# Miniprotein binders against q53ft3, part 6

Target 1, 195 residues: q53ft3
Amino acid sequence: MFGCLVAGRLVQTAAQQVAEDKFVFDLPDYESINHVVVFMLGTIPFPEGMGGSVYFSYPDSNGMPVWQLLGFVTNGKPSAIFKISGLKSGEGSQHPFGAMNIVRTPSVAQIGISVELLDSMAQQTPVGNAAVSSVDSFTQFTQKMLDNFYNFASSFAVSQAQMTPSPSEMFIPANVVLKWYENFQRRLAQNPLFW

## First folded at step 3 (miniprotein)

Design sC42
Fold by ESMFold2-Fast, scan of step 3:
Structure sC42 (fold): chain B 195 residues (1-195), chain A 82 residues (1-82)
Amino acid sequence: as target 1 above (195 residues)
Amino acid sequence: SSDWEEIIRKIEEALRRGDLETAKKLLEELLKEAEKLGNPRVIEFIEIIIELFERAVENGDEELAKKIIEWAILRAEKLSEK
């Protein structure tokens, strides 16, 4: 249902489903990450009245997860960019993942998506906002990043056609990424504010 | 103008020989030239490209780093077209 994109890394489109309404992406070496994009793949919409609350989690000094609410994705705004480099350690948000026993590695952070009622999401306040200076700046940043990953996916698809895949190699579903990118570009051209 | 085009040419040459360190330094020089032009969109674009490039190199993805710069040069030429 969801994808997770970090500049300079392979895009993830296979979230680990940890509950019927909860999905997680692992982010190794998270201290090198400034921004994360979370998006819907466009194949399955949220049920009417529902959306996704996006959380970021990192291990504290005791190895315990600290969850913070970053923002939301909905059918009307199916992608969002978040700045995580400025998040303060030890300051947690109200979150639905507290009861889950998630296996943690010290250098691995997680993006969590919780499917929730839109009315419930409207009452929540995200922490550590990525400052959106203007619609033009935001769309330029997002489009530049997506263009780079579109080119990556295209190049990867061509190279893989000429190679025997390794079982240990992490593969990007290039056709899914390219199709999502094309849909995003079309929508962005129609209305930059849909983002 | 001539400085801008010369820096882009040097970045292309650095990429052809696989010299990503020089390419990065030249991107920073391109940023300085963008600041002289005073176009906020061009400045922001180059700043973002440098950030994405640094992340790709630090993550060991030299192919992505190269693609980021190749794409950035193409876009920079369009943004600076007079």
Scores: ipSAE 0.005, ipTM 0.107, lowest interface PAE 12.0, mean pLDDT 65

Design sC43
Fold by ESMFold2-Fast, scan of step 3:
Structure sC43 (fold): chain B 195 residues (1-195), chain A 82 residues (1-82)
Amino acid sequence: as target 1 above (195 residues)
Amino acid sequence: SSDWEEIIRKIEEALRRGDLETAKKLLEELLKEAEKLGNPRVIEFIEIIIELFERAVENGDEEKAKLIIERAIRYAEFLSRK
């Protein structure tokens, strides 16, 4: 039902179901991760009135996970980008002599998805800086997508003797545009940052 | 935005009913929303989709017309959420 993507890693599409309404992705070597993308696969929608609360955890000083709410995914907004780099620090209480580095064993973090009622989700407050939803990010994505489309379409400009001539235009068969769209959709489903 | 999402939802509903005329009208509304983004290439993308849809309808290929919108709307949803 869900996918999880980290830049530079293979996409995960097989969440571990740990309860009827709870799913988990493991994030090994989480200290190297700045952003995580969580998305719904196009196969199964949430039941009406329900959505997914997205959580992040890493082990505390006792090795127990503590969960922080990052945001939500719903049928209306089936993907989200989360910044987790700022959430990995601040373990333990403040110390009068300043922060000290404590040697710890390598750890695995987790992304958790809890299927909940939308009304319940609306009353919860995500951590303030986790969700990435800037105009700049959208603009950069859109520019790269359009550049990719333009380059792809241009590579299929056809000069065929069998075509009915038109004045002075370069022609691209409609079927080529549709094939590009299909490929782009498939690639986005596998890796939202493929462009 | 909510306006963008509502238009897309209405397009999907029109397609389920087989109402291609309403789906086309809603694509024109989606184009107006794209103009608010101020990105000429997003506007051009939607214009291309509308033209392809119109050509399929003119050629009597209603299956292709529906397919064009179905694929475009799924991608437009992705764009609106990023």
Scores: ipSAE 0.000, ipTM 0.112, lowest interface PAE 15.4, mean pLDDT 64

Design sC44
Fold by ESMFold2-Fast, scan of step 3:
Structure sC44 (fold): chain B 195 residues (1-195), chain A 82 residues (1-82)
Amino acid sequence: as target 1 above (195 residues)
Amino acid sequence: SSDWEEIIRKIEEALRRGDLETAKKLLEELLKEAEKLGNPRVIEFIEIIIELFERAVENGDEEEAKRIIEIAIILAELLSKK
C-alpha cells in the first residue's frame, strides 16, 4: 500500500507487513540519508476516518530500535517528505512499535507506518526535526527540487551544444522544460495541495 | 546506453496506451540505469520525478503525470548523447 523513496536508492514499494495495521521498510546505511519520502500507492485508499502515522527508527549502540514519530499520510495528503539527518542522535518518542523491541543490524534503520484513526493521530506530536512534512516545508522542498531540475537540465543542454553543430536543437529541450516548470509552479501557487 | 534507450521506448509505449502503472515500473528501471552513470544529480532528479508522478496519479491528474514523464524522457535523451 505504501512506497518509500530515498535519494540515490531504488524506490521500495513492497513494505513488510508486521501486523494487520503495521508496515515496515528497511533503510540500510542510514547514516548517509538526509531525507525520506513516504507515499501511498494509488491502488487502495485508507478506510474512512483512518490514516497512517509514519515513524523512523535506528539502532542504538546496543542494536535496540529508537522509534520517533515523523508525521502522517492520509487520503487527502498521500505523500510526505521527512528530514531524518537531525534525528540520528535524537530521543525516542512514544510509539506503537515499542512492544516489538527487535534487536537489529547496526547501520540499518527502518520506516514504520501504523494505520490509525485520524482522531488518534491528531493527539500525537511529531518530533520537531521532521518539520519538512508541513505544507510550507513541502512546497518549499518541491520548488527547490524543480529549481534544481530546471537548472540541471538547462545547464546540461547548453553544455551539450559544444558537442554538436546544432545549438538550436539543444535549446528546444530547455524551452520545453521551462514551459513545464512554469506551468507546475503556477499550479502549486494556486493550490499547494493539488497533488 | 542500449538499455537506456530501450527503457525510454517502452515508457513512451506505456504512456501512449495510458498504462501509468507500467510507465512507473519502467521509470524505476530507468533509475537503476541512472545509478550506473554515477551522477548524483541525475539519480536524485529521477527519484523526485518518480515521487511527483506517483502524486499526480493518486490525485487523478493524468495530464501532470504524462508531463512529468515527458520531462524525464527529455533528460534521458540528453544523457544518451555523448
Scores: ipSAE 0.008, ipTM 0.208, lowest interface PAE 8.9, mean pLDDT 64

Design sD11
Fold by ESMFold2-Fast, scan of step 3:
Structure sD11 (fold): chain B 195 residues (1-195), chain A 90 residues (1-90)
Amino acid sequence: as target 1 above (195 residues)
Amino acid sequence: TDEQRRKLEEAIKTLEEVARELEKAGLPREAELVERIAEILERALERGDPERIERALELAVRLLELIARKNPELRDAVEKAIRILEEALK
């Protein structure tokens, strides 16, 4: 039903169902994550009058999850982007410097999705500025990705002088698209602020 | 114009349909790329950005041509989509 995307990582489309109305995605090495995109796969809509509340959790000093509401996804707004970099330390709180001598906190955070009534969701307030303009931010990210692809593909265009004589046909080898995807992912992993 | 808007809306629907066909054919990465282009085109149309609209359509055509050459079994559906996109380009 849901997908989760982090810049520079393989997209996740197989959420763990932990209850009839609750789903989670694991985010290993979450300290390196600035933004997370949550989206519906588009094959199975929410039941009428229902939507999804999106939560972020990270382990506290005792290894217990601390859940924070990030925002919502609905049939009418099936994707959202969230900034989580400021949430890792907690609002009004700091991560302890270094590891605890007795208790080790795991490096895995989670995105949780709870299927809830739309009326219930309308009365809830997400944490701080975690939610980023869903449509525009997602479009901007994708536009950057496409701009990179267009520039990359254009760099493989040869001048007419270098072109092999051919009929009124042209094509791009499949390998070029794969190389573009790999370059984009690598660059984004090095600089998440690229987006 | 109203007719141009209609052609662009048809182009967006066509890309969404092709993405679904690609996913059914076991090409999830290609399906995702096509779906992303459709989203960009829809947003560009809403914002009235002709340069972005044109770039998105051109990118879609190039990607679909690649898919058709690599996957002959999907050629008929993909070529029909390319034709619709080219009409929107004018």
Scores: ipSAE 0.000, ipTM 0.129, lowest interface PAE 14.5, mean pLDDT 66

Design sD12
Fold by ESMFold2-Fast, scan of step 3:
Order: C-alpha cells, then sequence, then structure tokens
Structure sD12 (fold): chain B 195 residues (1-195), chain A 90 residues (1-90)
C-alpha cells in the first residue's frame, strides 16, 4: 500500500505488516541516507477520516530503537520527502575520527507507518518540522533522478547491431547502472539540492 | 458553475504541467500530444461547448493512462493528473 525510496537504492514497495495498522520498511546502512521518500501506491485510498503517520527509527548506543515522528501521508497528500540525516544519533556532533576508532556492525534503521485517525494526527508535532517536503518536491526529486538516469544510461547504450542479436529485448550494460549510481552520489555530495 | 470553471482551468494547467514533465523525462512526442490536448480543451472552454469539453477530458485521461502503463517510472506523477481530470468530469 506504501512505497519507500532512497536515492541510489532500489525502491521498496512491500512493507512488512507488523500489526493491523502498522507497516515497516527496513533501511540498512542508514548512516549513508540523507533523504527518504514515503508515498502511497496506486489507487487504494485510506478509509474516510484516516491517514498515515510516518516514523523513523534508529538504534541508540544501547541498541534500543528510538522512534521519531517525521510527518504524515493522506489521501490528499499521498507523498512526502523527509530529511533524516540530522536525526541520527550523534550525526550533527559526531567527529569523523571517532567513527574510525570504533568498529561497529552496520545497523538497520526503519521507517514505520501507523494508520491513524486524521483528528489524532492533527494534534501531533513532527520532530524537525522543517525537514518535511511536499508531494511537489517529491515529483521534482523523482523527475531529477529519472532525467539523470536516462541521460547517463543513454550515453552508454549500444545499438542492437553492436550486440549479439536479441531483437525482442533492450539491454543496458550492468556497468552503466553502477556508473550512474556513482555519478548521482557525487552530484548529491556537491549540491544536495540538485535533485 | 464557478466551481466547474475553476476545475476546468485546473485541468488545463495540470495538462500543461504534465507535458512539461514528460518533455523533461525525454518523451517529446508524448509531451507534444498532451500540450495539444490542453490547447483543444482551452479552445472548447472558450467556445462554451460542453460536449467537446467532456470528450477532450476523456481523451486526456485515456492518453495519460496509456503513458503511465508504458512508463511505470512516471506513473505516480501521471496518476495525480488523471485524478484532477476525472474530478473535472464530474
Amino acid sequence: as target 1 above (195 residues)
Amino acid sequence: TDEQRRKLEEAIKTLEEVARELEKAGLPREAELVERIAEILERALERGDPELIEKALEWAVLVLERIAEKNPELRDAVEKAIRILEEALK
């Protein structure tokens, strides 16, 4: 019913249902994630008067989950972009050399979606209110990513005449996908708002 | 009546935005088709022809549905536009 997108990773469209009204996406290697997009799939709406509260969870120093409310998705606003880089434990104050001295197993963060009454949601305040973006921002971000991938991949595509004949299929070298990912990461590092 | 006109104007604007988005996505022929449909709808609205308005909106919905089917990566953006067009058809 929901989808989750992180730049440079495969989109997730199959949330794990952990309760009647609760869904979870796992985010491995979460320390490398800056933004997460959460959106509703297809034409299956929330029931009248209901919406989804979006939470982010990461393990603290003791390995216990710390949940934070990021925002909401509703039938009227079915997608949202969240900036999570500033919400990670020690992210803003963590010195780079500290991480190099402590070898910890990469931890998994989670995006949680709780189906709740709209009236209840209206009474809640998301952490880092300024980190939430509109569905228009999601559209712009997705378009930027699509344009980047299309232009990059097309520059490496070869014609059917240059490949072993397989007229029913279009092939893109696997190396091109990896190069696109590298280029996207480089651009994101130079200007996080290029998307 | 005033709300109907507002919905139609929103539909025209939505088609223009989708056409711009399609062009950016590397689909210039699809973008041109959607722009042409927006133009037809705008003229139909100027002429006050309710049958032509309805037909143009129905055509736009069918075209966008086909674009979404052939281009899954654009589906979510296009689906939003389809909903606005369907609302105008009420």
Scores: ipSAE 0.000, ipTM 0.063, lowest interface PAE 25.0, mean pLDDT 65

Design sD13
Fold by ESMFold2-Fast, scan of step 3:
Structure sD13 (fold): chain B 195 residues (1-195), chain A 90 residues (1-90)
Amino acid sequence: as target 1 above (195 residues)
Amino acid sequence: TDEQRRKLEEAIKTLEEVARELEKAGLPREAELVERIAEILERALERGDPEKIELALERAVRYLEFIARKNPELRDAVEKAIRILEEALK
């Protein structure tokens, strides 16, 4: 249902579902990451009145996860760019991820997505300066890259979903993401200003 | 060019017509998605964004090809629309 993108890395589209309403992406070597993009694949919309709260988790000195609210994604705003650099020393906000036993690896952070009621989300405040403005050259580039991926993947996902006998099951072929990434890299190599 | 703009405007109109035909054929979800693609293409054309124009056209062609395969009774009409969209891509 969701994708996660870090500049210079392969896009992730296979979140680990840890509960009916909770999804997680692993971010290895997170100390080298300044921004992360979270987006909906466009195949499965949120149910009416629902959206996704986006959290960032890093290991504290004892190896325990510290969750912080970064922002939200909704059917009306299906993608968002977050700045995670500088969040390591912040205190965690109250979060829907309980005491979950997670195997900890040094330098591995996580992005968590919790499906919640829109009314509930409206009452929460994201930490500090996590949301990024489009005036930054990196965010401008990443937004264009995300738009390209979202439109392309959404088109393919709809085609594949309609091929299944069960309309309730939605699938995206793994090679669709790879084809988009290859196309994007080819165009970037030919014209760095294409973004 | 003016000729290319005409072809793009024809493509947008074609997508809107196909969406109406899909809705009449009892495919409302398919019709809604084709309408959304037409809106994206129209917005990209208004903003003069060639990459988004190309992407929207490619997206439309792929989706219509799928509709034609799954709905043989609509294949001739949908494939005619695909040819118009492919002309706009050239």
Scores: ipSAE 0.000, ipTM 0.086, lowest interface PAE 18.8, mean pLDDT 67

Design sD14
Fold by ESMFold2-Fast, scan of step 3:
Structure sD14 (fold): chain B 195 residues (1-195), chain A 90 residues (1-90)
Amino acid sequence: as target 1 above (195 residues)
Amino acid sequence: TDEQRRKLEEAIKTLEEVARELEKAGLPREAELVERIAEILERALERGDPEEIERALEIAVIVLERIALKNPELRDAVEKAIRILEEALK
């Protein structure tokens, strides 16, 4: 139902379901992560009146997870970008994962999604400035998606250009990748709903 | 590997077909994006790098999911394509 994207890393589209209403993504080497994008895949909408509360957790000094509320995703706002840098010793928020025995490994953080009633979500306060505003979330999501795609394409093109050419090999010219990126960026700027 | 290669080739053809349907539906910007993804996946497959192939497929799924969300009238066709990409990711 959900996806999780970190710039420069492989996207995750298969969350671990830890309860009927709870899903988790593992984030290894979380110390190097500044932002995380959480989004709905669009194949399965939330039931009427429901949404997803998005949490971030890391192991504390006792090896126990510290869960913090980052924000929300809903059918009307199916993607959100969160800044997680600086949440290592922050205050903990109330969370629905407290009753679960979650196994943690060192240096691995988690994104948790709890399917909750919209009325319940309205009563919760996300930590400080972790969440990017919903007005920016679509543009930020598409920009992160585009950057990830462009970095992949550019890396591929450079690698191909540096290899000894063979008659059967094909290359993606770096100039073509750059033109594609510029055209996409131009269209996105003209219409934020381009995506 | 032969079975996997066949699934990957099917995924590429599926993306090209989706791009054609998007163009027909009056979504040339989305069509161009999907065509670019198909091209990148084809080149990744020619290199034979599993990590690059997996990354391209995952990017394709994200793009298609977003297109389906924004264009409900195309949801059935796009979701069928996503299932084919998902099979290639197994």
Scores: ipSAE 0.000, ipTM 0.153, lowest interface PAE 12.1, mean pLDDT 67

Design sD21
Fold by ESMFold2-Fast, scan of step 3:
Structure sD21 (fold): chain B 195 residues (1-195), chain A 90 residues (1-90)
Amino acid sequence: as target 1 above (195 residues)
Amino acid sequence: TDEQRRKLEEAIKTLEEVARELEKAGLPKEAERVELIAEWLEKALELGDPERIERALELAVRLLELIARKNPELRDAVEKAIRILEEALK
């Protein structure tokens, strides 16, 4: 019921359900990530009076997960953009043992979504400066999704003369990607929830 | 505009050079990622989107910082590249 988008990477739409009310997305090479977008797919709404608390987790020096509350998604606000670069060890942080950060073992971070009562969510405080302030986060998310997909897909464009014949490989003409982008953007301008 | 365009073109060139050096150092996954960001930045420049250009440059800087931390032997070359990218961000 959820999706997760990182700039420069393919969108994830299949969260791993780890409990009745908990879902996670894996973020490999998380140290290179600046922003994460979390959104509802629009096919299955939250039950009445419930919403989703969005968490970010990274491993500490002992390999233990550190979970931080980023914000929320609800039926009324089904998408949110979060800046996570300032929340990671070694990002915007200086300390006497800086050299220890250089030899840190690579790890996988996670985005966690916990389905909770709206009343319970109202009692929690997200970490500072994680949420991107905006008049319309949904519109920004959709534009970023379109731009990210178009740029990523078009970055692999090659001419017919440069193609290597391969029965196992699939190729999409660059013009088809552009046509999809323009059509989707037109549809979005008419109705942001058409998808 | 001419100066800004030149700085962005230098940034793209720098990322391509870093990717080549990473590949020579036995870091093909890192090289591939840097190369993809360079292509993304080039597309953003063609589209003339300042927000997308800034986003690509920020991602490049953060990726290079990560590479420098994990590979101290490459730090001098990578740090020089980061300085060029930061100049383009101004």
Scores: ipSAE 0.000, ipTM 0.087, lowest interface PAE 19.0, mean pLDDT 67

Design sD22
Fold by ESMFold2-Fast, scan of step 3:
Structure sD22 (fold): chain B 195 residues (1-195), chain A 90 residues (1-90)
Amino acid sequence: as target 1 above (195 residues)
Amino acid sequence: TDEQRRKLEEAIKTLEEVARELEKAGLPKEAERVELIAEWLEKALELGDPELIEKALEWAVLVLERIAEKNPELRDAVEKAIRILEEALK
């Protein structure tokens, strides 16, 4: 239902479902990540009155996850860009992933999505400055970044498909990448403030 | 710093020159890709975001390395460009 994009990396479209209402993407080598894009694939909308709360988690020095609320995605705002560079040494937020405080592999962070009531989401405050300002200059930069990423990812995906994957490794079908790219580009062009 | 900005401006100029040479060599798709990375780097520099700048430079190096692999006749020119990009990454 969801996708996750980090500049310079293959897009992830197969979140791990860890509960009926909770989904997770792994982000290896997270110290090199500044921005993360989270989006809905557009095929299955949230039920009426529901949306997704987006969290970022990194392992602290003891390997324990520190969860922080980044923001939200909804049927009306199905994509969002978050700046996480300033959060890698920050404080934890109130989060619904408390039961998932399991020691994680060093250098692997996670994006968590919790499907929640819109009313509940409206009462919560994301960590400061995580959501990227919709200032026109950044929107233009993001557009070019997405164009370049799509061109690279498409070329790389074909090459990757010819290699033997690790047992847990997943390859993204070109069709899904194309569909996501077109949907996100269209949304960005129609309303730069949609995120 | 002024020195870091100079290195980044040199990197952008180098990518633009490489794109021009690639187009001249009959590689318009590769040229377009390199040009887009140069524009991305320009915008990242304008935003002052060091991680976006780093990613743009990393992508540029990766793309140029692949071009050199596929086009050995361009290897010397492309490797010179890669050195300038790596200097900006330092």
Scores: ipSAE 0.008, ipTM 0.137, lowest interface PAE 8.9, mean pLDDT 67

Design sD23
Fold by ESMFold2-Fast, scan of step 3:
Structure sD23 (fold): chain B 195 residues (1-195), chain A 90 residues (1-90)
Amino acid sequence: as target 1 above (195 residues)
Amino acid sequence: TDEQRRKLEEAIKTLEEVARELEKAGLPKEAERVELIAEWLEKALELGDPEKIELALERAVRYLEFIARKNPELRDAVEKAIRILEEALK
């Protein structure tokens, strides 16, 4: 249902489900991360009156998780960008993951998504300055992500002559990826808020 | 297998080292692609998916072979990396 993206890294689309209403993405080597994008995959909406609260967690000096509320995603606002570079030394906020024993490696941070009632979400205050509101900053980050995705996908391109028949392997024509990339860049250039 | 995991971890480290050498040689686009392949291999290993691990290693070898052909000055270092990746494929 959800995706998580960090510039220079592979997009994560398979969250670990830790409860019926709670999902987690791992962020290894989190000290090098400045921004994280969380978004909904476009085919399954939240149930009526529900949304997702987005949390960031890093291990403290004892390896215990420190959770902070970053913001929200909803059917009306299915993606959000968060700046986490300033959040790695603070005390944890009150959060719905408090009763969960999530085993973590000391160098790995997490993004948590809790599916909650919209009324409950409206009563919560995200940590200051986590959400990115600058259109220029957002456009630059998005362009960087697009470049990284295209470069990664094209690194696996092979000619028809180099293909070996494999009944379980799936192929995507390079031209299809290129068309998507160019179309997205054009749309972004015309209106950075088209998504 | 512990030995197999060690070989795969060595393959990931080798790709990261090749990426650094490519960047030093003035090939930042090629370095970025190798880094992304290393990240994909690391994710496949973390998920424990043998098919995706094999695919990532095979694609890494093909790309490095291409790099070696286009950049003869880097051929020695890149071919050494290819041997490590091929050992992980076995």
Scores: ipSAE 0.000, ipTM 0.109, lowest interface PAE 18.0, mean pLDDT 70

Design sD24
Fold by ESMFold2-Fast, scan of step 3:
Structure sD24 (fold): chain B 195 residues (1-195), chain A 90 residues (1-90)
Amino acid sequence: as target 1 above (195 residues)
Amino acid sequence: TDEQRRKLEEAIKTLEEVARELEKAGLPKEAERVELIAEWLEKALELGDPEEIERALEIAVIVLERIALKNPELRDAVEKAIRILEEALK
């Protein structure tokens, strides 16, 4: 249902389901990660009235996970980009993963997604500066369009077993679309005023 | 070139027109998707990156071909749009 992307790494689309409503992606070598993109694959929407709360966790000095709320994904906003480089503090936020007291390896962080009621999500406050900020309206608009486009394109993704033989159709692997998305973001960051 | 620029502008306008037709046909989700692709192509054109422009056009063709397959009644209109997009890819 979900995908997780880190610049320069292969996209993850196989989340570990740790509860009926909870999914986790592992992020090895997380100290080298500045940004994480979380998105819905688009093939299976959330049930009506539901959405996903996105959490980030890293192991503290005792190996215990410290969870922080980054933000949300919904059918209406199926992707989000988060800056995590500044979030590796000693304070954890309140979170629905509290019953899962698993000890993690020191270099592995996790992205957690909790499927929750939209009304419940509206009452939660993400940690400050988790969402990517932009200095101008053009950069903000472009980032939103990139996110919207990637999720839209991914909504047409199917496994090879689900493909119908159609000689007139072209097919592009989801990871190729993802590579384009990453390259476009780099271009924008490097030359924001070039055109 | 001026000719290639014109073809790309025509492609953007064509996608916007297809989106309106899809909305009139009772396909608002498909219409929204085509509109998002048109906006992406506009931004790629503003950045002046030929590879990004080509990618946007290729994805547009794929999306429209899927729409035509699922909606036979709109096939001729959508296929006309696909031809314009493919011409811009040349």
Scores: ipSAE 0.000, ipTM 0.100, lowest interface PAE 17.3, mean pLDDT 67

Design sD31
Fold by ESMFold2-Fast, scan of step 3:
Structure sD31 (fold): chain B 195 residues (1-195), chain A 90 residues (1-90)
Amino acid sequence: as target 1 above (195 residues)
Amino acid sequence: TDEQRRKLEEAIKTLEEVARELEKAGLPLEAEWVERIAERLELALEKGDPERIERALELAVRLLELIARKNPELRDAVEKAIRILEEALK
């Protein structure tokens, strides 16, 4: 039902179902992760009146999971981007004797999704700055940036008849730029953070 | 060189500071993009990839120029950052 994306990693679309209403994604090497995107696959909507609460967990010094509410996904807003860099604990460095930790904790964090009543979700407050921006707003900005760049590049297009030979200049056919633009838009529509 | 590494480290720190200022100014999407570029620059520096370092710096400059153009109130801070990035490109 859900997908989870981290820039530079393979997208996860097979959450582990741990209860009727609870799904989990594993995030190995989470200290290197700044943002995570959670989205609905669009094949199965939430039942009417329900949505998904998105949680982030990391192991504390005792290996116990510490869960924090990041935000929500709903049928009306089926994707969200979350900043987790500010929520990370230092593995053994978040207490006075962090460097003297006896037990090494795993470097695997988790994203949890709990299917809950919309009324219940409205009463909950996500932690601090976790919900940075919606995937839609990120896609919109990226699309506008892409359009601006393509228009700028295209404004320099000249026909072969107008070219002045220059060994130091490189020329790219306008058709190649157009193909790149179309491919980028297609990929952006599927995965806003594909690069 | 040690001097070039210092300039690159300053560039990364500058991008992180700009991202924080953008977030405070109500531009979280722009902030996230800048943070993403800073992360890629850190990885490229760690791997010693000069082409990827140069590309990341160029992308950062272009993005910051766009942000400054659309957000005049942030122009001074963003232009200072651009100068630091251009210094690292040298």
Scores: ipSAE 0.000, ipTM 0.099, lowest interface PAE 15.3, mean pLDDT 67

Design sD32
Fold by ESMFold2-Fast, scan of step 3:
Structure sD32 (fold): chain B 195 residues (1-195), chain A 90 residues (1-90)
Amino acid sequence: as target 1 above (195 residues)
Amino acid sequence: TDEQRRKLEEAIKTLEEVARELEKAGLPLEAEWVERIAERLELALEKGDPELIEKALEWAVLVLERIAEKNPELRDAVEKAIRILEEALK
């Protein structure tokens, strides 16, 4: 249902489902990450009145997860860019993931997505300025992310004849990625704040 | 190896030259794709990741072949670039 993209890294499209309404992506070497893009794959929409709250978790000095709310994705706004650099170490609040037994390693952070009621999401405040706020920075970063996403996704494109059967793997047609890229660039040129 | 690194650097330079030629030919989107591939290959080379390097080169060949197929008038120039990329894949 969801994808996670970090500039310069392979796109992740297979979130680990840890509960009926909770999904997690692992982010190794998170200290080198400045921004993360979270998006819906477009195949399965959220149920009516529901959306996804996006959380970031990093290990504190004791190896315990510290969860912080970054923002939201919804059927109306299915992708979002978050700045995770500069988030506090060793400080956090209780969130939906607070008591979850999610496997941790000292150098690996996580992006968590919790499917929640839109009304509940509207009452929550994301930490700091996790969402990109500067128009110039947003436009510049978005173009770089578009290029990186398309390039990395396409770098793994194979013809059907070259495919090796893998029952746990999902595949996306390359032309769908290209159409998304072109449509997004067109929309961005018209309004850099369209999402 | 030093020899392999030299071939990869030649591949990056070749992609950058193809991107400039595509811009001059009125194909800015295709030029942008090739420029991004060159950047990805340069980043992969800096990280020393042979898997990412191989994937970037393979994608470059696929993109250039499709450009040549859709733009036959550019085939000769693009074919020369493809040969250099294939040599780097060895």
Scores: ipSAE 0.000, ipTM 0.087, lowest interface PAE 17.4, mean pLDDT 68

